# VH-VL binders against Intron-encoded DNA endonuclease ai2b (ai2b), part 4

Target 1, 262 residues: Intron-encoded DNA endonuclease ai2b (ai2b), of Dictyostelium discoideum (Social amoeba) (o21044)
Amino acid sequence: MRIQIEKDQLGWVAGLLDSCGNIMFSKTHVSGNIEIKLKLTDYECLENMKTKYGGAVKVSRTGTRYRLNHSEGLKKLLEDINGQIRIPVRVKKVKEVCEKNNIEIKYPDKELSLDTAWLSGFFDGVGSIVINQTTLENKKQLVLTFNQKNNQILIKIQRIVGGNFYINTNTQSGKYKYALYFTSKEEILQLYEYFKKYPSRAYKNKRIGLIPQYYELQTLMTSIHDNQLQETLWKKFMIQWDYKEIDEIQSGEILKQKGVIR

## First folded at step 22 (VH-VL)

Design w1 (from v2 with light chain Y50W)
Fold by OpenDDE, last read:
Structure w1 (fold): chain C 262 residues (1-262), chain A 123 residues (1-123), chain B 107 residues (1-107)
Amino acid sequence: as target 1 above (262 residues)
Amino acid sequence: QVQLQQWGAGLLKPSETLSLTCAVYGGSFSGYYWSWIRQPPGKGLEWIGDIYYSGSTYYNPSLKSRVTISVDTSKNQFSLKLNSVTAADTAVYYCAREVDILSGSDTYAFDIWGQGSLVTVSS
Amino acid sequence: DIQMTQSPTSLSASVGDRVTITCRASQGISSYLTWYQQKPEKAPKSLIYWASSLQSGVPSRFSGSGSGTDFTLTISSLQPEDFATYYCQQYDSYPYTFGQGTRLEIK
């Protein structure tokens, strides 16, 4: 769904830009070109950006891309995110764009907090929510993850929300080396409460919404002694978790149906 | 004009706890990360950990199990505790101010340092 | 951890000389690099941040360059007060790490 970015949710734009944005300058775009790349499933995030600021959204087999390079849109976006960018290299680029657009750069005046939508935007850019299955014990483990090529911002997030840190040595994509992950029920539920106030705008929000049901099911499973019933209940839940629509979106079918692509 | 002054015990026996305090004068304590850095005699620098003025900490994994950094905002001070010291912990310890975007600039450095405290661990 | 390796470990030079010190990171750190100068029995002093930005109050004879893994500090014309130990430091990722230092002494 295309949801308007409200005033109290502007931090989401900043978080998204911080997590997966790129700012470039060229002879053609001297005032700046802001680019955001997301998975195909999250094309609506970029459509929402386009709706608010203008620009262009491109859909390809490899994903979706948003570009903003016209002056009016840039200025509007900068006004919304100014003072909320937290990754150093991103701040540097934003500063350059601000200067070129006659906007005074602002810096955050306090450590990251959960009173803005920044983390939500950041999560939409580089976060994941999955359920891992342990083969030996047939246990299901919900995992929320934040990924980055450097750990500086992840550590800053950890300071606020906790989580565990590891280096991803099996990164096939080469995009992420570090990961902050959450497996604790308490931590995940805290994040859930945060997302209730500052919702994810990505497709993964559907899974976020299922977090309470996941834990309810886990609790219920402890009282069920019938293995077949347990399996049936988990399968039912996983059908909800693994939206068939995800595959359809990834294949472009849903996008075609929605008229996003031909 | 901002200055850091540090103090604490300089001579310890093995297994004792190192305790140092750093005080900030002539400037704001709020809005900054504050670090501890040590330098063994004749060697390079090792970052120990930092603390935001409000109390959030991060420690070097190499020392995490033994390090505690704390703040007293009422006194504009932050402190270092290092447990179970050995001879390997003999070093000059520095407190330092971290400059980053929270400082209102695009500068990233330890820009202000304490005078250093020599801590010698000897049996 | 990210390892920072400086070259050379020590060098001798004369006043007026052009001096170059290199720093290599074990992995790409973009421009997240700061150079420090340390004199005997003194705390380090920041010279260059963002690999190439001169710290306020630092003489223009100091300059920095590089990105990714390879960085250089250059003193265009060495002055008597420049004899010291120099350190590079990465702030790409925690924990912050320093090079082993380069001791610049009088020839």
Scores: ipSAE 0.856, ipTM 0.925, lowest interface PAE 0.7, mean pLDDT 92
Fold by ESMFold2, fold request of step 25:
Structure w1 (fold): chain C 262 residues (1-262), chain A 123 residues (1-123), chain B 107 residues (1-107)
Amino acid sequence: as target 1 above (262 residues)
Amino acid sequence: QVQLQQWGAGLLKPSETLSLTCAVYGGSFSGYYWSWIRQPPGKGLEWIGDIYYSGSTYYNPSLKSRVTISVDTSKNQFSLKLNSVTAADTAVYYCAREVDILSGSDTYAFDIWGQGSLVTVSS
Amino acid sequence: DIQMTQSPTSLSASVGDRVTITCRASQGISSYLTWYQQKPEKAPKSLIYWASSLQSGVPSRFSGSGSGTDFTLTISSLQPEDFATYYCQQYDSYPYTFGQGTRLEIK
């Protein structure tokens, strides 16, 4: 287990649940069932949740899934996140499951704070960090984004960390309509400092860790006038940044070790 | 039992500033968003904006350039200022408490309203 | 901004009638919709939240349905005190917006 979820990091669990958690009831699980799906490479993160709360982690070719329906583990998870869930549809479900488990629900302040891991967990579910190619060859732009179907929580995030809105006016049903994005070095470094204190636990933490190196390289490029050298240096950085080949190899090995493929 | 009472401008000339105050009695000011909503005579409702008790605001984009909403926590009051009024700003203005699921209720609504203030802008 | 369009604008009905009022959102708002009743010279009063949940103290003859973009308020057996104007309001996204209202007149 690489990552332990310590008490000061429990906001991460709440933020992840707010962003991509599912709470279900069934005939056999009338007290509730909690499910979280992540990428396959995040298997070890979900195993840490299994160690803390019990439940099961299952892997497949499309990802990894944590499911918790054991009553004692469910109560422990509910107590740990109580007072930290803020997305209305999740709050409604958490209230129902708390009632079925005789837990008095608590509510967070409606303002967000950077003194909790909630934003890190929320980012892991709905956030992205990418490098865009601008119009100029070898000119790059680092972009960090939070995505949502409505603007309510994004407005609250903007109040504490800044950013600009992007609205996708031609989105079909099911796509995110709103994004809060960050391109300013100052704003992204502020978020980097936040993530040092409250780390992402998704594989995208690899990219977050490269943020200082990105800006060092960007600064170096202002003194280089050879386009071939610029391209070479960006290629070396992008190998680290673009983790898809490494991710595919490790995913295949995980699937073999878990018996999904042979 | 929470009650909202509002007072302020009644008759204005064009280009003047509309100013209204709403006071909260018999309940908590903290932990809520407080809204201003207006209704032109014989017309529907238009949300103007809200303010959290801590001072955070959001204004309707249609009015944003002219609107300021403020809180005075020491008096449990919040205020509306609307600059450069015209006859189109003639309306009954309401203050209201906004509740959502984080307020400990199962609802999202404006659950408590002020008595309303008719503001008339002369032509 | 999410536009909320109500239909009809005005409606006449008799005591005991079943009345329906529709509200259409210009984009999907899931179930983030509240219905209000407003009587003359009074502030609005909430009736239905989350599109279909009855507010405490509201008579059971009121019901709501719908999700996404199309919503309906139904009064199953109209009473004399139900003379009022009815508004839908979305709270999916800022700015909050109301429908233009439906005036219910009792014949």
Scores: ipSAE 0.689, ipTM 0.852, lowest interface PAE 1.6, mean pLDDT 86
Fold by ESMFold2, last read:
Structure w1 (fold): chain C 262 residues (1-262), chain A 123 residues (1-123), chain B 107 residues (1-107)
Amino acid sequence: as target 1 above (262 residues)
Amino acid sequence: QVQLQQWGAGLLKPSETLSLTCAVYGGSFSGYYWSWIRQPPGKGLEWIGDIYYSGSTYYNPSLKSRVTISVDTSKNQFSLKLNSVTAADTAVYYCAREVDILSGSDTYAFDIWGQGSLVTVSS
Amino acid sequence: DIQMTQSPTSLSASVGDRVTITCRASQGISSYLTWYQQKPEKAPKSLIYWASSLQSGVPSRFSGSGSGTDFTLTISSLQPEDFATYYCQQYDSYPYTFGQGTRLEIK
């Protein structure tokens, strides 16, 4: 079911655009064209943008894509995000499209705030939340991550929510070189409280909602000495953790309903 | 238009603390990062760190254990302290304004510099 | 830290010559590179931003190119006032770093 993007959630649109938006100009759309590509599981998320701004959502075997090139919808989107875009290459493109649409560009404060949904939208584009198996048997580690090619926005995020840096020195191209990651219960619960106020609209929202249950189970494991019981309880939790992820059956159903396959 | 004026002691002994102040005239102090940059005689430039007018800092890891950068918004000033100096810290020190696209500028640079302060650390 | 390596370290040329200076980053910095000119006893002055965009008031004989790790500054016809030291600087990631400089002298 689709959920409207309310006025206090408009930062989410800006954050998503900052993380993975593509702004283009063409001969047929001289005033601009906006494109957002996400995983197939995020189809419903992009439909919410279509409901608010118009445009089109298409699905394929490789993912889902939102496009907005209609002048009225583009102007509405630009007005909603104005003053909230902060990633340099996106600001440059938004400035160009604002000029083409007679909108005076506004700029945000250079520091981030938790009083907007921007971080939630940014997380939906470049973030991840996973459970890793550690070197200890049956020990799991919940990890939340923001990925980027440079460290500037990650440093600003760290100032408001914490986290630790990882630098991938063996990556040459096409991969993120920097990550801000969270493994501390205190820091992850702080992010959980933020996401309660400004929800993720991606598949990640299901996993975010399970964060309290993860820590309850982790605490319970300190009192359990039966390895079979431990394994059973983790298996039950992991079914919930992996719920609604696309598998071959779910992908086939979405593709059939959208006419990509029969 | 916007001008940066800097001052502080120019001759130090080893282990003393370098202290420089930079004042901003003819423009806005708010909304910018402010940097310190140094240049040893006959050598290249080294970025020391910056401070946002709100007080948030980032220091070059090479100097982080010895550096403090501070702001005084009531005076439109920011300052540099460098502890435990050695002869290797002899340099001309500059304050500078950072601009980026969020400044409303089409420029990404240190666009305004102070006049420079030579600090010599005796051997 | 991103290391910026300029070449040559020093260069001798005559008025009217075409001059190129290169800068190599130790990792990709996209186009987040600014070129500066510095004359003796003066602070640096920015010339080129975004690797190739000319700063306002800078003569059109200056140009920049490159993306990723390899960048060049070109002066198409050297003038007497162009004898100075040139620095590249990346602003892709903290800490900001400069190349070691290229001193351009009269031959």
Scores: ipSAE 0.702, ipTM 0.856, lowest interface PAE 1.4, mean pLDDT 87

Design w1 (from v2 with light chain Y50W)
Fold by OpenDDE, look of step 22:
Parts: C-alpha cells; structure tokens; sequence
Structure w1 (fold): chain C 262 residues (1-262), chain A 123 residues (1-123), chain B 107 residues (1-107)
C-alpha cells in the first residue's frame, strides 16, 4: 500500500528510523547515510520513503533496504524527524548528521505519547501481530509484540499502553531480547484505536484490520457447541489472517520485478 | 543552583512503611525523570525506581511489590514509600534527577542528588 | 537484570600514578555507561557519560573507553582529591544497575 506520508504522520518516519534505521558516516558519505532495512513484504514502506525523500531501494531474497545519502533528501528527512527520535543512541547519530548539514538538533520535549505516528512507525519496524494456539483449551490467542535488544524504549511504551514483558533467557549467545507483548483484549483494542488514527504502513496492517473480527469470532464461538462448525469458522478466518502463501507470492513477484530472480 | 532536598523518618521498625519526600528548588520540575536510589552502609548503589513529572512510574522488579513513587507537581516534590521494611532495607536513600534526551541533551546521568537520608530498620 | 562487575574492588595508588578501573557488563550495553565518583558521606558525582564523554567541569585527567561489555575508567595522573569510590552504571535497560564499586585509596 503506497500511501503518501502526510505532515501529521511524520512521526511514522521517526518511529521507523528509531526501530530499524541505521545512520552511518563514511569517506564517500561525509554528510551522513541513512539506511532502513525491512522484510521484503514491507517493500512499499521504503518506496514511500523514496517517493518523499529520494534515495534508493534495494531488494534481495533476505529483505529490502532503503538508503538515503544525497544532501537535499537527507536535509528534508532530518527536518521532518528532528525532535521526534526517542532512542538515545539514535539521537546521538541524528545530532551528528544534523551538525554536518547545518541543522540544529531538537530533542523530544515530553514523554512518549499516542498523539503522533511515532509508535506506528516503531511497530512497523520491530512489531509483530500473530495468533497462537494455546495448549490449554485449544484457544486461539491474539498477540501483539514490540521487540528490542534493550528494554529502555519498551518500558517507555509500556508506561503508555501497558503490556507485559517476555525476556529471552537464552544466555548462550549473550544476546538478550526483550518483547513487550499484549494479549489483553482491552489493551489490544486500545492499540487498534491508535492504529486507526495512525495506521501501520507495513504489510502487517492487514492483520491489524482483522483485530475486531477476531474478537467478534471469539465471542461467537462461545455460543457455538458444534466443534466442527467452530473449526470451520476458525479455518476460514485464518485463511484471511495467514498470508504466508500470499507473502511468498508477493515477494516472488517483487523479486522478479526488481530483476533479482527470473 | 538546582538543588534537591529530602526528608523523612530515619528510624523504623520491621514491617513499617518507609516514607521519604524530595523537593526540587531552583529549577524546573517538569520535563525530567526523577529517581530514588539507595545505598546500604558500606555497599553499592541500588536503583529503586523513577517517575516522570507527569506521574508515570517504573520500579525495580526487586522492589516493585513494595514500592510506590508519587509526585506532587504543585509543590515540585516526589515521594517514596516502601512497605514492609526489614533490616535489609537499611540504607542511605537518595533522590536524584535523571538527565536524558528529554532534558534537551544527549547526555545521560543522575546529575543532581539529594543530600541522602539514612533509614535504619531495627527491632 | 544486567550485572555490572568492577575490577578491582579496591586499589591503592600514589599521587601521580596512572590508575585504571574496569567494568564488565553481563550483556552488551553498547555505550550506555556512566561513571560516578563518590566521596565519603556524599552523593555520587557523574564523571563520564556515554562510556567516553567527559562531563562538564570534570578534569581532563579522567577518561573513559569501551563499548559492548568491557569498559575502562582511566585517571592519567592521580591527584589527592581523586581518592574516592568509583561506580559504573548502565542505562541500556531497566532496571538501571551499578557496579559494586572500586575504592581508590592512598598508598
């Protein structure tokens, strides 16, 4: 979905940059180079970035990458996200790029809120929405997650929207992953309302749109005593929800269009 | 210039509730996170929790069940309550200002501290 | 929680000496590290932030280095006023945690 990034949605760019952006300096790019990496299915997000700021989008079997390093586009992007970056290490990098481009750095002036598209951009970068089958009572559980290597920004989000933490305790690699996850109907519907105002621009937005239907179906199931009927209804819903095959087809088509595969 | 002054009871019996207050003078209360940190005698520092000036809190999981941090913006004060104290809670308690990106800087530190309050828990 | 381990626990040195204190994090914390100095009966004072940035007003004899899990505080030439306890603190993840401290004593 190619949607123009409107002025009131500029927070999305900041959130996306905070979640999956990288700012680099090199001999060839002394003014700075911004990269954003996403899944191949989210190619259109980066195309939207390209449309707005210029730059280049690369597609591969492993994902898609946006790169911006020309002065005019870089300055425009910096002006749009300035004062909205929330991750400290990212702020430092943005500051460096701003200085090199004669832009005065701005810092956020208040705690994270839901009145900007920042969370939406952040979710598109590191968020997930899935339905898990529980072992108990064969229930289908909707789960939204935010993933990070550190929990600092997730705590800031939790302060606003709630949620619970899952900590990957796999200590063998020394890499801890944090996940802020939501299973509560109340919290998830709150997020849904937020996304209505500040929509996800990633492919996962399709699932976000199915959130109300999920809960409606759950409610309906409580009145159905026919197990076969229940199973049929869930399967039908999951066909809409499970776009794995669709993703593969879409990804394949994108790869062909971009000349990565024949 | 900017100073933190703290006060509260210094001697408690087991199972009582610790109560401390920190007041901010000579600077803005708004726009900052405010933290409580404690230090047992002869030991290191333990972060207890923080509160944003607007009231959002986060507590150290080790103390979460017993800790409440609150704010009074009208007085530029924030407070700590710790329930069901034991001898293990004997420490010097500090209030501190947390400097982060919301402070308009790329620095991070507890840059301003209260004078500390010794709280002793003894039967 | 992220554990911060300092080494050594205590150190004796003379005025003019070069002193090095290390801090190790139980997991990668990038550069989210601050060094503090604490004198007896006083609150800690920030010295170094972002692992290597000198706090305003801190003498240039203090320096910090490191990234990821291993960090170092260095005093190039120890002065009489530098005898104190030093702490590292990570702010990569909540809850914020401190090292156990390094007591720097006069030899």
Amino acid sequence: as target 1 above (262 residues)
Amino acid sequence: QVQLQQWGAGLLKPSETLSLTCAVYGGSFSGYYWSWIRQPPGKGLEWIGDIYYSGSTYYNPSLKSRVTISVDTSKNQFSLKLNSVTAADTAVYYCAREVDILSGSDTYAFDIWGQGSLVTVSS
Amino acid sequence: DIQMTQSPTSLSASVGDRVTITCRASQGISSYLTWYQQKPEKAPKSLIYWASSLQSGVPSRFSGSGSGTDFTLTISSLQPEDFATYYCQQYDSYPYTFGQGTRLEIK
Scores: ipSAE 0.856, ipTM 0.929, lowest interface PAE 0.6, mean pLDDT 92
Fold by OpenDDE, last read:
Structure w1 (fold): chain C 262 residues (1-262), chain A 123 residues (1-123), chain B 107 residues (1-107)
Amino acid sequence: as target 1 above (262 residues)
Amino acid sequence: QVQLQQWGAGLLKPSETLSLTCAVYGGSFSGYYWSWIRQPPGKGLEWIGDIYYSGSTYYNPSLKSRVTISVDTSKNQFSLKLNSVTAADTAVYYCAREVDILSGSDTYAFDIWGQGSLVTVSS
Amino acid sequence: DIQMTQSPTSLSASVGDRVTITCRASQGISSYLTWYQQKPEKAPKSLIYWASSLQSGVPSRFSGSGSGTDFTLTISSLQPEDFATYYCQQYDSYPYTFGQGTRLEIK
């Protein structure tokens, strides 16, 4: 999904950088090197970044990577995100880049809010939207999740939008230890309203757009006593939810077709 | 010079409610998180919870069910209530200002503290 | 919760001595660590933030190092006013937690 990053949506860049960005310095990149890594399905997010700021996008079977290290692009990006970075370690790095580029660092002057696209960018970086089937009642449960290695920023988000915490104790799969998740209709619809104003730019936005239909279907099913009909309706919805393109992109099929990978 | 001043009852019976208030003088109340921290006699420090000046709170899960932190922006004050106290709640309670990126710096610390309030719970 | 363990719990030293206090986190906390000094019947005072950054007004004889799980507070040359209890505190994750403290006494 290529959505132009407009002036009122610059918070998205900040949120994305906060969620999955790395800022590095080296002998070759003394002014800074900003790197953002996303899933392959979200390569368009990085293409949008490239379009706006320049830089380079690398696409591989395992994911996509954006790098920005030229002065003009860095300055432009810094001007857009300055004062909007929320994670302390990220702020520290942004400050260093600002100093290297003769830009005065700005800090947020108020608590996180839903009046910018920051949360949208953050969600695109580390968020997920899935439907889980409960084991007890075979209930289909929509779940939105924000993932992090630490819970500091998640708590700050929780203060605004609510949600519950899940601690991942599985060290084998555990890229993220903490997750802020949303399962209540009220909270999810609140987030949906937010995303209407500040849309996700990742592939997951397709699922976000299906949130109203999900709840409509849930409501409808309460009035349907035919199990077969219920199943049919659910399957029809899930066809929309489970885009075939997701698997194709993730499998690298599209990249193969383009001759980028074998 | 920013200063915090605390007051509240120091002696409680079991099951009563602890109530402390902290007032901010000589500086801005807005833009900061404000924390409560306690220290049992001869022991270490335990973070109780914090509140943003606008009212958002987070509590230590160990005390969440019993703790309420509130603010009165008109008075530049924030308060702590701890319900159903026991002897284990005997401690010096501190209010503190939390400095973070919202403070306009890359520092992070409890930089200003109240004088502390000894609360003793005894039957 | 993240557990912070300090070592030693107490130590005796003389004026002019070099003193080292360690703090270990139960999990990686990057550099989200602050050191505090507390004197009797007083509130704690912040000394070092971001594991190694000296707080304004703190003497240069204080220094901090470390990242991840292991951190160190060093006083290069003890002064009479440095005898106190020292605490490390993590702010990587809520709830914020402190070490049990290190009591520095005069020998």
Scores: ipSAE 0.861, ipTM 0.932, lowest interface PAE 0.7, mean pLDDT 92
Fold by ESMFold2, fold request of step 25:
Structure w1 (fold): chain C 262 residues (1-262), chain A 123 residues (1-123), chain B 107 residues (1-107)
Amino acid sequence: as target 1 above (262 residues)
Amino acid sequence: QVQLQQWGAGLLKPSETLSLTCAVYGGSFSGYYWSWIRQPPGKGLEWIGDIYYSGSTYYNPSLKSRVTISVDTSKNQFSLKLNSVTAADTAVYYCAREVDILSGSDTYAFDIWGQGSLVTVSS
Amino acid sequence: DIQMTQSPTSLSASVGDRVTITCRASQGISSYLTWYQQKPEKAPKSLIYWASSLQSGVPSRFSGSGSGTDFTLTISSLQPEDFATYYCQQYDSYPYTFGQGTRLEIK
């Protein structure tokens, strides 16, 4: 299934670029080159970018990559995201590519809010949603996370949706020093309502769709006294949740379709 | 053309509350973050916190339990309160305009500063 | 908190000299670094933002370089009005922090 990027969803493109976009210049790409890398299962998302802006999508066993370097598509992308980029290092790069394409840079004039798709695009680039097993038997904890190198944008996100900080003092563990994470049912359901209006376009949207079922099951568990029944119900839910099996099947089909494997 | 004028607090006793006000003249109050920064005599600068003109704040964690920064957009003013002062709070206090992208610029700096207010807390 | 360490703490120089002041961050701050000049009894004045971009109205003898953790401010030909204290300041992460300062004085 392919989902077009409509006008009211252009914030999603800006949020994705803010989170994980790479903008480069070279002798062969004087006007700029934009690159976005995602998981292999997100190739349809990048194909939608290709449909709207042109460029190329490459698929391999390690992931999928979108590249845009032709002038007309680049200009259209820049016009669509202009005034919506919020991360300082990305603002600097977008300003440079706008200058090389004779586009006047614009800046946001409003604080970050939930009335745009920006946060959804940002989540698709640097966010995660997982279920952790706690030390109490059959107790689960749903965790939604935004990761960043610094705390600037995470503090602004926290002000509108809450959440708690985790700070990794070991800088060698994965480049991200800061995480804004959510474990509160109230906060996660607020984000769920946001994602209903501004959907994730990454494969993680399947997990987002299961959030209500997670909490229904959690509530049901307070009335179940049979440990085996509890384990059976969680196992059934976790099969839906654990997209690794689904991801492997989808990846195999994508790789066959694109001629990477037979 | 933009000027920041500040007033308030001079000599305080321990446990009193430091109170300073900063007024913005000759320019827009809207669209900026507004900061308080202090400098003990003969020492370096310490950022206290900021406020966006809409009311959003962030305080230096070292001072967070004692600090309140407020804005009055009808008067183009913002203020600092620091509770329970000690001699260690003796410093020149500055208000400053903090530029970021919400102000229509990417020149990230404290670009306009008030004249400074010496606050002395007795021993 | 990100510590910003400047070197040297003080420096003596003559008019016309080339002067270099360094600033080291306790963790990577990309290029989120602003340099300030402060004269006695005066508020600081911004000189350079984004590690290397010259503020409007600042003389071209001032320049900045560096990224990550190590940064330099250079004055290519020192003038009488340049004798002051210089501070670096990171804006990578809250809380914003300043270096301890480098006092540039007449030899």
Scores: ipSAE 0.680, ipTM 0.841, lowest interface PAE 1.6, mean pLDDT 87

